# VH-VL binders against q9h9l3, part 417

Target 1, 176 residues: q9h9l3
Amino acid sequence: PRKMVAIDCEMVGTGPKGHVSSLARCSIVNYNGDVLYDEYILPPCHIVDYRTRWSGIRKQHMVNATPFKIARGQILKILTGKIVVGHAIHNDFKALQYFHPKSLTRDTSHIPPLNRKADCPENATMSLKHLTKKLLNRDIQVGKSGHSSVEDAQATMELYKLVEVEWEEHLARNPP
Short names: E, the ipSAE of ESMFold2; O, the ipSAE of OpenDDE; V2, 0.75 times the mean of E and O plus 0.25 times the DockQ between their complexes.

## First folded at step 22 (VH-VL)

Design Gh10 (framework fv_fezakinumab; at its last fold request DockQ between E and O 0.89; V2 from the best seeds 0.91)
Fold by OpenDDE, fold request of step 23:
Structure Gh10 (fold): chain C 176 residues (1-176), chain A 120 residues (1-120), chain B 111 residues (1-111)
Amino acid sequence: as target 1 above (176 residues)
Amino acid sequence: QVQLVQSGAEVKKPGASVKVSCKASGYTFTNYYMHWVRQAPGQGLEWVGWIDPDSGGTFYAQKFEGRVTMTRDTSISTAYMELSRLRSDDTAVYYCARSDYSYGYEFDLWGRGTLVTVSS
Amino acid sequence: QAVLTQPPSVSGAPGQRVTISCTGSSSNIGAAYEVYWYQQLPGTAPKLLIYDNNKRPSGVPDRFSGSKSGTSASLAITGLQAEDEADYYCQSYDISLEAWVFGGGTQLTVL
């Protein structure tokens, strides 16, 4: 069986009005929640909006940030060949300009059994924060300091573990 | 109607540049990647690169790096592919095609193609 | 040369079954990337025929089917019809090249 990792990325705003989401931090954890990667990343374009209240990114974090191209290479090396778990993970892959095989992708925002377990509509898109609180009784993304991508990645992995057996069986019967 | 409308045929001299346009309609332009694929006469399909209309981010096949530039104008839902330093083997029909970046990477919508002829 | 390998041509009589192979490598099909198939009728743009290895978009008859195993994929056409005469291309993503890659194409002739 393939190794499993969870990923979470933080984005900042670039472009003329800061509406473009650019990768500014990426965290990757293994099945046990151990951090495999956690770096601040310097976007190729000027940052217009740090989105600090959400991203947790501040200007000082960019001082020694890893250039995007370098970070991308490091991240892809970790992800290649792995089952990658994430929440709304398509946004992370988009920010990375990366294509991961669908069959090796697990998006916790689109796992009906997970929503069912949380007493949510199966076809609804629930936030990571909500699912984490409901199913893990843990508060994430609290305060004004912004999100922690490590914390979010760990929470994502733990959530997936709750439904891993059932979901993997489902996927085996219904491959993406 | 969901469609991609491409600009008309082009005839260019070697060393010149060509810019092909692809106008999207019937769907949200920024929700899909726009790919460019070319096909030389009697030959197969060759991927050139893609642009993310949302961010403007691009990714080119190594073969075309340094010669191709993909851009977009979101105000008119139009993608552009410019190929410079044209040579005879650039003669091909150039297609734009969309793909979803979320949960479907298939090229599910194609333009009708733009013939670019490079001849002295 | 195309990254994915297809036979240059296949042929069959109406009503027959034909198969088009698509051979990749460990960096594309073998890396679990999905395979897509496109049909290109003469003088037209390619049309999506199969996505995610074996799924059919709306409007594609069930006589078209796709499969994938190891580093290879296959397109099967049953009940061959005259209108199936076209070029067929397989597609996947190559992680080594970081590129979308196509097969060389297969010309299907209906006898």
Scores: ipSAE 0.941, ipTM 0.963, lowest interface PAE 0.5, mean pLDDT 96
Fold by ESMFold2, fold request of step 23:
Structure Gh10 (fold): chain C 176 residues (1-176), chain A 120 residues (1-120), chain B 111 residues (1-111)
Amino acid sequence: as target 1 above (176 residues)
Amino acid sequence: QVQLVQSGAEVKKPGASVKVSCKASGYTFTNYYMHWVRQAPGQGLEWVGWIDPDSGGTFYAQKFEGRVTMTRDTSISTAYMELSRLRSDDTAVYYCARSDYSYGYEFDLWGRGTLVTVSS
Amino acid sequence: QAVLTQPPSVSGAPGQRVTISCTGSSSNIGAAYEVYWYQQLPGTAPKLLIYDNNKRPSGVPDRFSGSKSGTSASLAITGLQAEDEADYYCQSYDISLEAWVFGGGTQLTVL
């Protein structure tokens, strides 16, 4: 069977008025939640808004951050050939300028069985914080110091495990 | 009306540059990648690269690195491709085509193409 | 030269079934990347025919179908009609090149 990883990224604001989301941290964990990758990443363009309250990114994190092009190469080597789990994962791939096979992609924001376990409509898009609280009885993204992409990647993997057998069987019958 | 409208045909000499435009209408321009694909007379399709109109980020096929520049103007929903140091084998129809990044990668909408002829 | 390999031509009589092969490698189709098919009528832009290996956009009849196995894909056309006479291109993503790649194209002739 294919190996599985979970990814989560933190974004800062670039471009006019800081409205463009640019990658500033990426964390990848394995099936057991062990950290395979966790780096601060320097965007290729000027940071207008660190978005620290949500991103957890501060100016000091950028001092020794890995340049985007280098970090991207490291991340892609980890992701290639694996099932990649994320939450609203298209945003992570967009920030990486990366195309992952759809058949190897798992998005916990769009898995109907997971929504059913949370007593949500199958087609609803639910936040990672909400699903984690409801299904894992854990509080993540606590406080105003920003999110931890390690914490969020670990939560995402645990959420996927709740529906893994059912969802993998569904995808085998209904290839994306 | 969802469409991509490209600029008119161009005739250029070797060594010149050409800039082709692609105007999007009927959809949110910044929600889709814009690709450029060319087709030499009697030949197949060749991918040139893409631009993310949201960020302005670009990615070019290795063959075109250093000669192609893709830009956009979000205020008029228009993407541009500029190819420099033109050669006779750059003679082709240049298409723009969009793709999603969220729900699929297919090129589901194409411009009609812009013929660029490079000859002495 | 094309990264994905297609036969240069195929032909069939009206009403018959034809297939068009698309052979890739371990860095594209064999790396699980999806296959897309485009139809190009003479003098026109390509039009999306099949996406995600085997799905049809609205307006594409179900006599067009796609499949994928290993490093290869196939487009099948049943009930062949004169209007199907066109060039057909497969497409996928190649992770080694970090590029979208097309087959060389297949000219379908309806006899």
Scores: ipSAE 0.887, ipTM 0.939, lowest interface PAE 0.5, mean pLDDT 94
ESMFold2, look of step 22: ipSAE 0.868; ipTM 0.932
ESMFold2 (binder alone), look of step 22: mean pLDDT 92; pTM 0.940
OpenDDE, look of step 22: ipSAE 0.929; ipTM 0.959
ESMFold2, fold request of step 23: ipSAE 0.879, 0.872; ipTM 0.937, 0.934
ESMFold2 (binder alone), fold request of step 23: mean pLDDT 92, 92, 92; pTM 0.933, 0.932, 0.933
OpenDDE, fold request of step 23: ipSAE 0.941, 0.940; ipTM 0.963, 0.963

Design Gh11 (framework fv_fezakinumab; at its last read DockQ between E and O 0.90; V2 from the best seeds 0.91)
Fold by ESMFold2, last read:
Structure Gh11 (fold): chain C 176 residues (1-176), chain A 120 residues (1-120), chain B 111 residues (1-111)
Amino acid sequence: as target 1 above (176 residues)
Amino acid sequence: QVQLVQSGAEVKKPGASVKVSCKASGYTFTNYYMHWVRQAPGQGLEWVGWIDPDSGGTFYAQKFEGRVTMTRDTSISTAYMELSRLRSDDTAVYYCARSDYSYGYEFDLWGRGTLVTVSS
Amino acid sequence: QAVLTQPPSVSGAPGQRVTISCTGSSSNIGAAYEVYWYQQLPGTAPKLLIYDNSNRPSGVPDRFSGSKSGTSASLAITGLQAEDEADYYCQSYDISLEAWVFGGGTQLTVL
């Protein structure tokens, strides 16, 4: 069977008024939730807004952060050939400047059976926090110190496991 | 009306530079990557690179590194490709084409192309 | 020197079926990257014909179909018509080059 990992990223604001989202942390976990990668990443451009309340990123994290190009190479090596699970995962791939095979991509924000299990409209976009609370009875992203990408990646993998058999069978019958 | 409108044909001498424009209309310019693809006369399609109009980030095919610069102006929904130190084998039609990064990677919308002729 | 290999030409009579192959490698089609097909009518820009291996955009007749297996893909055209005379390109992503790659193109002639 093809190996599966989950990814989550934290972004900071770059560009005019900090409106552009640039990668500043990436965490990858395996199927069992073990951390395969967790690094702070220095964007190649000036940080305008750390977005700390949501990102958890502060200036001190950038002091020894891995430069984007190097981190990207490390991350891509881990992702290549694997089923990659994420939440609104297109934002993570965009921040990585990366194209992953669509047939190997799983997005917990876009899985109708997962929404149904949470008593949510099947085609609604639900937050990771909401799904995790409803389906795992766990609070993530708590407080004002920002998200943990390790915590979020682990939650994302656990959420996918709840629908994995059903969804993998669906995708096998209905290739993207 | 969703379309990409490119600048007109250009004739250049070897060693010069050319800058081709591609104006997007009918969709949100910053929601799609913009690719540049060229086609020499009687030849196939060759990918040059892409720009993310949102971030301004770029990625170039290795063949063009050091000679190509892709930029954009989001206020007028326009992408640009500049190719420097032109050679005669840079003679081609240069297309812009968009792709989504969220729902698919297909190049679903193409400009009509800009002929760049490089001759002495 | 196209990264994806296509036959330079194919031909068929009206009403017949033709197939255009697209052969990649372990770093593109063989790495599970999807295959896209474009039709280029004479003197025009390429037009998306097939996406994600086998899906047809709105407006593309169902006599066009795509498939993928291993490191190769195929475009099939049934009920061949005169207006199908065009160049056809396959496309995929190559992770080792980190580049979008095209086949060399196939010129379809309708006899």
Scores: ipSAE 0.878, ipTM 0.936, lowest interface PAE 0.6, mean pLDDT 94
Fold by OpenDDE, last read:
Structure Gh11 (fold): chain C 176 residues (1-176), chain A 120 residues (1-120), chain B 111 residues (1-111)
Amino acid sequence: as target 1 above (176 residues)
Amino acid sequence: QVQLVQSGAEVKKPGASVKVSCKASGYTFTNYYMHWVRQAPGQGLEWVGWIDPDSGGTFYAQKFEGRVTMTRDTSISTAYMELSRLRSDDTAVYYCARSDYSYGYEFDLWGRGTLVTVSS
Amino acid sequence: QAVLTQPPSVSGAPGQRVTISCTGSSSNIGAAYEVYWYQQLPGTAPKLLIYDNSNRPSGVPDRFSGSKSGTSASLAITGLQAEDEADYYCQSYDISLEAWVFGGGTQLTVL
């Protein structure tokens, strides 16, 4: 069986009005929740909006941040060949300008059994915060300090583990 | 109707530049990557690169790095591919094609192609 | 030249079954990347025929089928019809090249 990792990224705003979401932090954890990667990342474009309230990113975090191209290489090296778990993970891959095999991708925002377990509509898109509270009885993304991508990645992995057996069997019977 | 409309055929001299346009309609332009693929006469398909119309981010095949520039104008849902320092082996039909970054990577919509001829 | 390998030509009589192979490597098809197939009729742009190894878009008849195993993929056409005469291309993503890659194309002739 392939190794499994979970990923979560934080974005800042770039572009003329800060509407472009650029990667500013990436965290990757293994199946047990151990941190494999956690780096602040310097976008190639000038940051207009740190989105600190949500991202947790501050200007001081960019002082020694890893340049995007370098970080991307490091991240891709970790992800390649792995089953990658994430929440709304297409946004993370987009920010990384990266394509991961669909058959090796697990998006916890699109797993009907997970929503069912949380007493949510199967086809609804629920937030990571909501699912984590409902299924793990844990509060994440609390306060005004912004998100912790490590915490979010760990929560994502734990959520997936709740439905892993069922979902992997489903995917085996119904490949994408 | 969902479609990609490309600019007309071009004839260029070696060393010149060409800029091909691709106008999208019938769907949200910024929700899809725009790819460029070329096909030399009697040859197969060759991927040139893609642009994210939402961010303006680009990714080019190594073969074309330094010579190709992809841009977009979201106000008119149009993508552009400019190829510089043209040579005879750049003669090809150039296609734009979309793919969905969130649901699937397949190129599910293609333009009709733009013939670019490079000759002395 | 092409990263994915296809036979240059395949032929069959009407009603027959034909198969087009697509051979990749450990950095694309073998790396679990999905395979896509496109049909290109003479003088036209490519059209999506198969996505994610074996799925058919709307409008594609079920006589077209795709499969994938190991480092290779295959397109099968049953009940061959004259209108199927075209060029067929497989496509995948190569992680080592960080590029979308195509096969060399297969010209299908209906005899």
Scores: ipSAE 0.940, ipTM 0.963, lowest interface PAE 0.5, mean pLDDT 96
ESMFold2, look of step 22: ipSAE 0.872; ipTM 0.934
ESMFold2 (binder alone), look of step 22: mean pLDDT 92; pTM 0.933
OpenDDE, look of step 22: ipSAE 0.924; ipTM 0.956
ESMFold2, fold request of step 23: ipSAE 0.866, 0.870, 0.867; ipTM 0.932, 0.932, 0.932
ESMFold2 (binder alone), fold request of step 23: mean pLDDT 92, 92, 92; pTM 0.934, 0.932, 0.928
OpenDDE, fold request of step 23: ipSAE 0.940, 0.940, 0.940; ipTM 0.963, 0.963, 0.963
ESMFold2, last read: ipSAE 0.870, 0.861; ipTM 0.932, 0.928
ESMFold2 (binder alone), last read: mean pLDDT 92, 92, 91; pTM 0.931, 0.935, 0.928
OpenDDE, last read: ipSAE 0.940, 0.940; ipTM 0.963, 0.963

Design Gh12 (framework fv_fezakinumab; at its last read DockQ between E and O 0.90; V2 from the best seeds 0.91)
Fold by ESMFold2, last read:
Structure Gh12 (fold): chain C 176 residues (1-176), chain A 120 residues (1-120), chain B 111 residues (1-111)
Amino acid sequence: as target 1 above (176 residues)
Amino acid sequence: QVQLVQSGAEVKKPGASVKVSCKASGYTFTNYYMHWVRQAPGQGLEWVGWIDPDSGGTFYAQKFEGRVTMTRDTSISTAYMELSRLRSDDTAVYYCARGDYSYGYEFDYWGRGTLVTVSS
Amino acid sequence: QAVLTQPPSVSGAPGQRVTISCTGSSSNIGAAYEVYWYQQLPGTAPKLLIYDNSNRPSGVPDRFSGSKSGTSASLAITGLQAEDEADYYCQSYDISLEAWVFGGGTQLTVL
């Protein structure tokens, strides 16, 4: 069986009016929730809006941050060949300028059995915060100091484990 | 109905540059990557690169790095590809193709192509 | 040189079955990247025929099917019709090149 990791990223605002989302932190955990990677990342463009309330990124984090190209190389080395779990994971891959095999991708925002366990509509897009509260009885993303990508990646892996057997079996039977 | 309308054929001399346009309609332009793919006469398809119309971010095949520039104007839903220092072996039909980055990577809609001929 | 290898041509009689192979490597199809197929009729742009190895877009008849195993993929066309005469390209992603890669194309002739 393939190894499995979970990823979460935090973004800052770049470009005109800070509307472009650029990678500023990435955390990767293994199946047991141990941290494999957690780095602040310096975007190649000027940061217009740190988005600190949500991102947790502050100016001091960028002082010694790993340049995007170097961080991307490190991250892709970890992800290659693995099943990668995330929440709305297409945003993380987009920020990395990266294409991961669809058959090795798991998105906890779009797993019908997970929604069913949470007593949510099976085809609804549910937030990580809501699913974590409903299914793990934990509050994440608490307060105004921003999200922790380590905390979020760990929560994402634990959510996936709740449906892993059912979902992996479903994917093996019919999808690409 | 998704439609990609490309600019007309071009004839260029070696050393010149060409800029091909691709106007999108029938979908939200900023929600999809735009890929560029070329096809030399009698030859196969060759991927050139992509642009993210939302951010303006680009990624080019290594063969074209340093010679290609992809841009877009979101106010008119138009993507552009500029290829510089043209050589005769750049003669090809250049296609734009829409690609998703959310759980689907297929190039599902293509422009009709723009023939670029490079000759002295 | 094409990263994915396809036969240059295949042929079949009307009503028959033909297959087109697409051979990759450990950095593309063998790395679990999906295979896509495009049909290019003479004088036209490519058209998506198969995505994610085996799925058909709306409007593509079930005479067209795709499969993938190991480092290779295959497009099968049954019930051949004159209208199927075209060039067919496979495509995947190569993680080592960080590039979308195509096969060299296969010219299908309906006899």
Scores: ipSAE 0.872, ipTM 0.935, lowest interface PAE 0.6, mean pLDDT 93
Fold by OpenDDE, last read:
Structure Gh12 (fold): chain C 176 residues (1-176), chain A 120 residues (1-120), chain B 111 residues (1-111)
Amino acid sequence: as target 1 above (176 residues)
Amino acid sequence: QVQLVQSGAEVKKPGASVKVSCKASGYTFTNYYMHWVRQAPGQGLEWVGWIDPDSGGTFYAQKFEGRVTMTRDTSISTAYMELSRLRSDDTAVYYCARGDYSYGYEFDYWGRGTLVTVSS
Amino acid sequence: QAVLTQPPSVSGAPGQRVTISCTGSSSNIGAAYEVYWYQQLPGTAPKLLIYDNSNRPSGVPDRFSGSKSGTSASLAITGLQAEDEADYYCQSYDISLEAWVFGGGTQLTVL
């Protein structure tokens, strides 16, 4: 079986009004929650809005940040060939300008059994924070210091593990 | 209904530039990538690159890097592909194609194509 | 030249079954990337025929089917009809090239 990793990215605002979401941090953990990758990333364009309250990114984090192109290469090397778990993961892949095979992608924001377990509508898009609290009885993304992509990636992996068996069986019976 | 309306045929000299437009309608322009694919006469399909209309981000095939520029105007839901330093082997029908991203990657809708002829 | 390999042509009589192969490598189809198929009628733009290996968009008849195994994919057409005469292209993503790649195309002739 393929190895499994979980990914979470933090974005900052670039462009004239800071409306463009650019990758500024990426964290990848293995099945056990061990950190495989955690780097601050320097966007190719000037940062207009650090979105610190949400992203946890500050100007000081960009001083020695890894240039986007380099970071992208490092990240892709880790992701290639693996089952990648994430929450609303299309945003992470979008920020990476990366296409991961759909059959090797697990998006915890689109797993009906996970929502069902959390007593949420199966077709609803629930936040990672909500699912983590409901199913793991753990608070993430607390305070005003911003998110921790490591913490979020770990939570995402733990959530998926709750439904891994039944979901993998479902996917095996219903290949894309 | 989803529609991609492309600009008309172009005739260019070698060394010139051409800019093809693709106006999208029937869907949220910024929710899908816009791909460009070309087809030389009697030949197969060749992917040129994509643009994310939401961010303006682009990704080009290596073959076209340095010669192609993809842009968009969200106010009129229009994507543009400009190819510079044209040569005879750039003669082709150029297609814009909507690419899903959130739920798939397929090119589900195509423009009718724009013939670009490069001749001396 | 094409990254994915297709036979240049196939033919069949009305009502017959034909198959079009699409052979990739470990960096595209073999890397688990999905395969897509497009139909291009003469003088027209390509049309999505199959997505994610075996799914049909609305409006595509069930006599068209796609499959994928290993580094290859296949398009099968049963109950061949005159209107099926067209060029067919497979497509996937190549992680090594970081590009969407197409097959060379297969011209289907209905005899």
Scores: ipSAE 0.943, ipTM 0.965, lowest interface PAE 0.5, mean pLDDT 96
ESMFold2, look of step 22: ipSAE 0.851; ipTM 0.928
ESMFold2 (binder alone), look of step 22: mean pLDDT 92; pTM 0.931
OpenDDE, look of step 22: ipSAE 0.931; ipTM 0.960
ESMFold2, fold request of step 23: ipSAE 0.864, 0.855, 0.869; ipTM 0.933, 0.930, 0.934
ESMFold2 (binder alone), fold request of step 23: mean pLDDT 93, 92, 92; pTM 0.949, 0.927, 0.936
OpenDDE, fold request of step 23: ipSAE 0.942, 0.943, 0.943; ipTM 0.964, 0.965, 0.965
ESMFold2, last read: ipSAE 0.867, 0.847; ipTM 0.931, 0.926
ESMFold2 (binder alone), last read: mean pLDDT 92, 92, 92; pTM 0.928, 0.929, 0.931
OpenDDE, last read: ipSAE 0.943, 0.943; ipTM 0.965, 0.965

Design Gh13 (framework fv_fezakinumab; at its last look DockQ between E and O 0.71; V2 from the best seeds 0.82)
Fold by OpenDDE, look of step 22:
Structure Gh13 (fold): chain C 176 residues (1-176), chain A 120 residues (1-120), chain B 111 residues (1-111)
Amino acid sequence: as target 1 above (176 residues)
Amino acid sequence: QVQLVQSGAEVKKPGASVKVSCKASGYTFTNYYMHWVRQAPGQGLEWVGWIDPDSGGTFYAQKFEGRVTMTRDTSISTAYMELSRLRSDDTAVYYCARGDYSYGYEFDLWGRGTLVTVSS
Amino acid sequence: QAVLTQPPSVSGAPGQRVTISCTGSSSNIGAAYDVYWYQQLPGTAPKLLIYDNNNRPSGVPDRFSGSKSGTSASLAITGLQAEDEADYYCQSYDISLEAWVFGGGTQLTVL
């Protein structure tokens, strides 16, 4: 089987009114939850809204942040050829301006067996926070300091591991 | 009705610029990438680039970097492709095409195309 | 030159089965990226025919089918009809080029 990693990204607002979402942090963990990558990323455009309440990003984090193009290259190098797990992962790939093969993508926001385990409707889109609380009895994204992309990536991987066997078998029988 | 409506044919001189528009209707404009694909007369399809109407982010094929600019106006669900420093080999039908990024990548909706002719 | 390789032309009689090959490399089809197929009738825009290797959008007859293996893909058309006369393009994503790439196109003639 292919190596598996989990990813989570944080975005800030750029553009005249901060309506452009730009990657500002990316965290990648391996199957065991070990951090493979965790960097603050400098968007190519001026940051208008740090969205700190949600992103956890502050101005001080951008002082030595890795330029987007460089960070993107580093991240893609890690992701290429791997099964990538994420929650609403299309947003992360979107922020990276990246296309990952669908057959190598695992989105925990769209895994019916996971929702079933959490006593949620199988076709509903549940938050990472909710699933983590229900299935792992752990609180994430607590407080007003913003999200931790490392914490979120780790939680995502742990959630997937709960349904990995069943879901991988399902995918093998029903290739997307 | 879900559709993409493109601007009319253009005739340009070498060295000039052309801006083609693509108006989306019948779906949420910001939920899909807008790709641009061109086809020279009697030739195959060539991908030019994409714009994310939501973020405004763009990604161009290396061949067109420095000459192409993709923009959008979300208020009117319209995407634009501007190609500068036109050459005769830029003569082609330019298509806008909707591409999913969340549940699929296929180009499932196409405009009718805009013929751009570059001639002296 | 197109990144994906297709035969320039194929032909068949009505009712026959024809196949169109699409050969890629380790950086696109071989990198697990899906293959898409488009049909382009004369004087019209391309139309999505197959997505994710072997899925048909609504309105596409089941006589059209796609397959993928290794670095190659194939489009099969059974029960060939006159209306199938068109150009067919395969498409995938190339991670090395970071670009969506097309085949050179195949002109299908119904005899």
Scores: ipSAE 0.924, ipTM 0.955, lowest interface PAE 0.5, mean pLDDT 96
Fold by ESMFold2, look of step 22:
Structure Gh13 (fold): chain C 176 residues (1-176), chain A 120 residues (1-120), chain B 111 residues (1-111)
Amino acid sequence: as target 1 above (176 residues)
Amino acid sequence: QVQLVQSGAEVKKPGASVKVSCKASGYTFTNYYMHWVRQAPGQGLEWVGWIDPDSGGTFYAQKFEGRVTMTRDTSISTAYMELSRLRSDDTAVYYCARGDYSYGYEFDLWGRGTLVTVSS
Amino acid sequence: QAVLTQPPSVSGAPGQRVTISCTGSSSNIGAAYDVYWYQQLPGTAPKLLIYDNNNRPSGVPDRFSGSKSGTSASLAITGLQAEDEADYYCQSYDISLEAWVFGGGTQLTVL
């Protein structure tokens, strides 16, 4: 049936006081964790705050970055028609100005069986780092330069695989 | 009370501009997308575009590109739609409608509409 | 021409069942986007009637129901009442247009 991908994005601050989140990197991996897309993206407006401590984005990354409109077109072409997995994924879709079908969207921050496996309350919002450490025995986001969206997308896909059979069956019986 | 209150009716000449306001109350304005939808007399609903009040980001239906500008003022929880170079076929009731915060899909709250009449 | 196709009108007697079809394409309903229904009573703004294909907001009676299959959707109204006389619009998202799209509307007359 439908192919599945995982996405993760990094944002920088734009607009007044750098409070607006604008897309500056996007990584997409397939079911096996192979990288399908990984680009630095130039926002359409001035970057006020690179947010480097969290985003890993620096000024030099923007020198040859793909303009937002072009990158968006490339990304949407990959996502269309696929089940898309992410963590707090609506933030990624908002940064892309994109609406993905609800029935094809999987958010690892909102899957009760995944929280249960991690011995967390089913309705709690857990960080990707915490879930990955607890359920996959892996440390992510440990570099000196902020997060890696490739690493995070790969971790997100592996987390989903832990509950995929149960959750896909649940969604088939309980359409969103 | 959760509601959207729109500005009053406007009468304009062709070539003019109109700016319609939509004030939100009873909910957190920046948590939901704001859509604009118009309805010509006796006709169906036509989507104009959306604004994300949090970021100020906008997206317009291709038909309106270059003629519509959507803005907001978060300090007074108000969204605006400005349509320029008005034509007689822009005569319509213009609605603001709130979208679901996470995905902005369903329009679960509507303003009462603002009639804009464009006539010679 | 509306992107989603609805019959222009339907009618029924009180107590009867009526259905309103909504036909889309592979770029909207057929691309797995959900269908939403709005009721517009004469002289009023539209009101959300059905969301996510078949769910009712609070305050909408259960005699209104929705379904979706393939590229099409349907609104069913059972136990038809005089106050149901209104215009009904289906809505979805179209990925090729990157736009929210409505049906042309269906005028329901209660005989």
Scores: ipSAE 0.783, ipTM 0.906, lowest interface PAE 1.0, mean pLDDT 92
ESMFold2 (binder alone), look of step 22: mean pLDDT 92; pTM 0.940

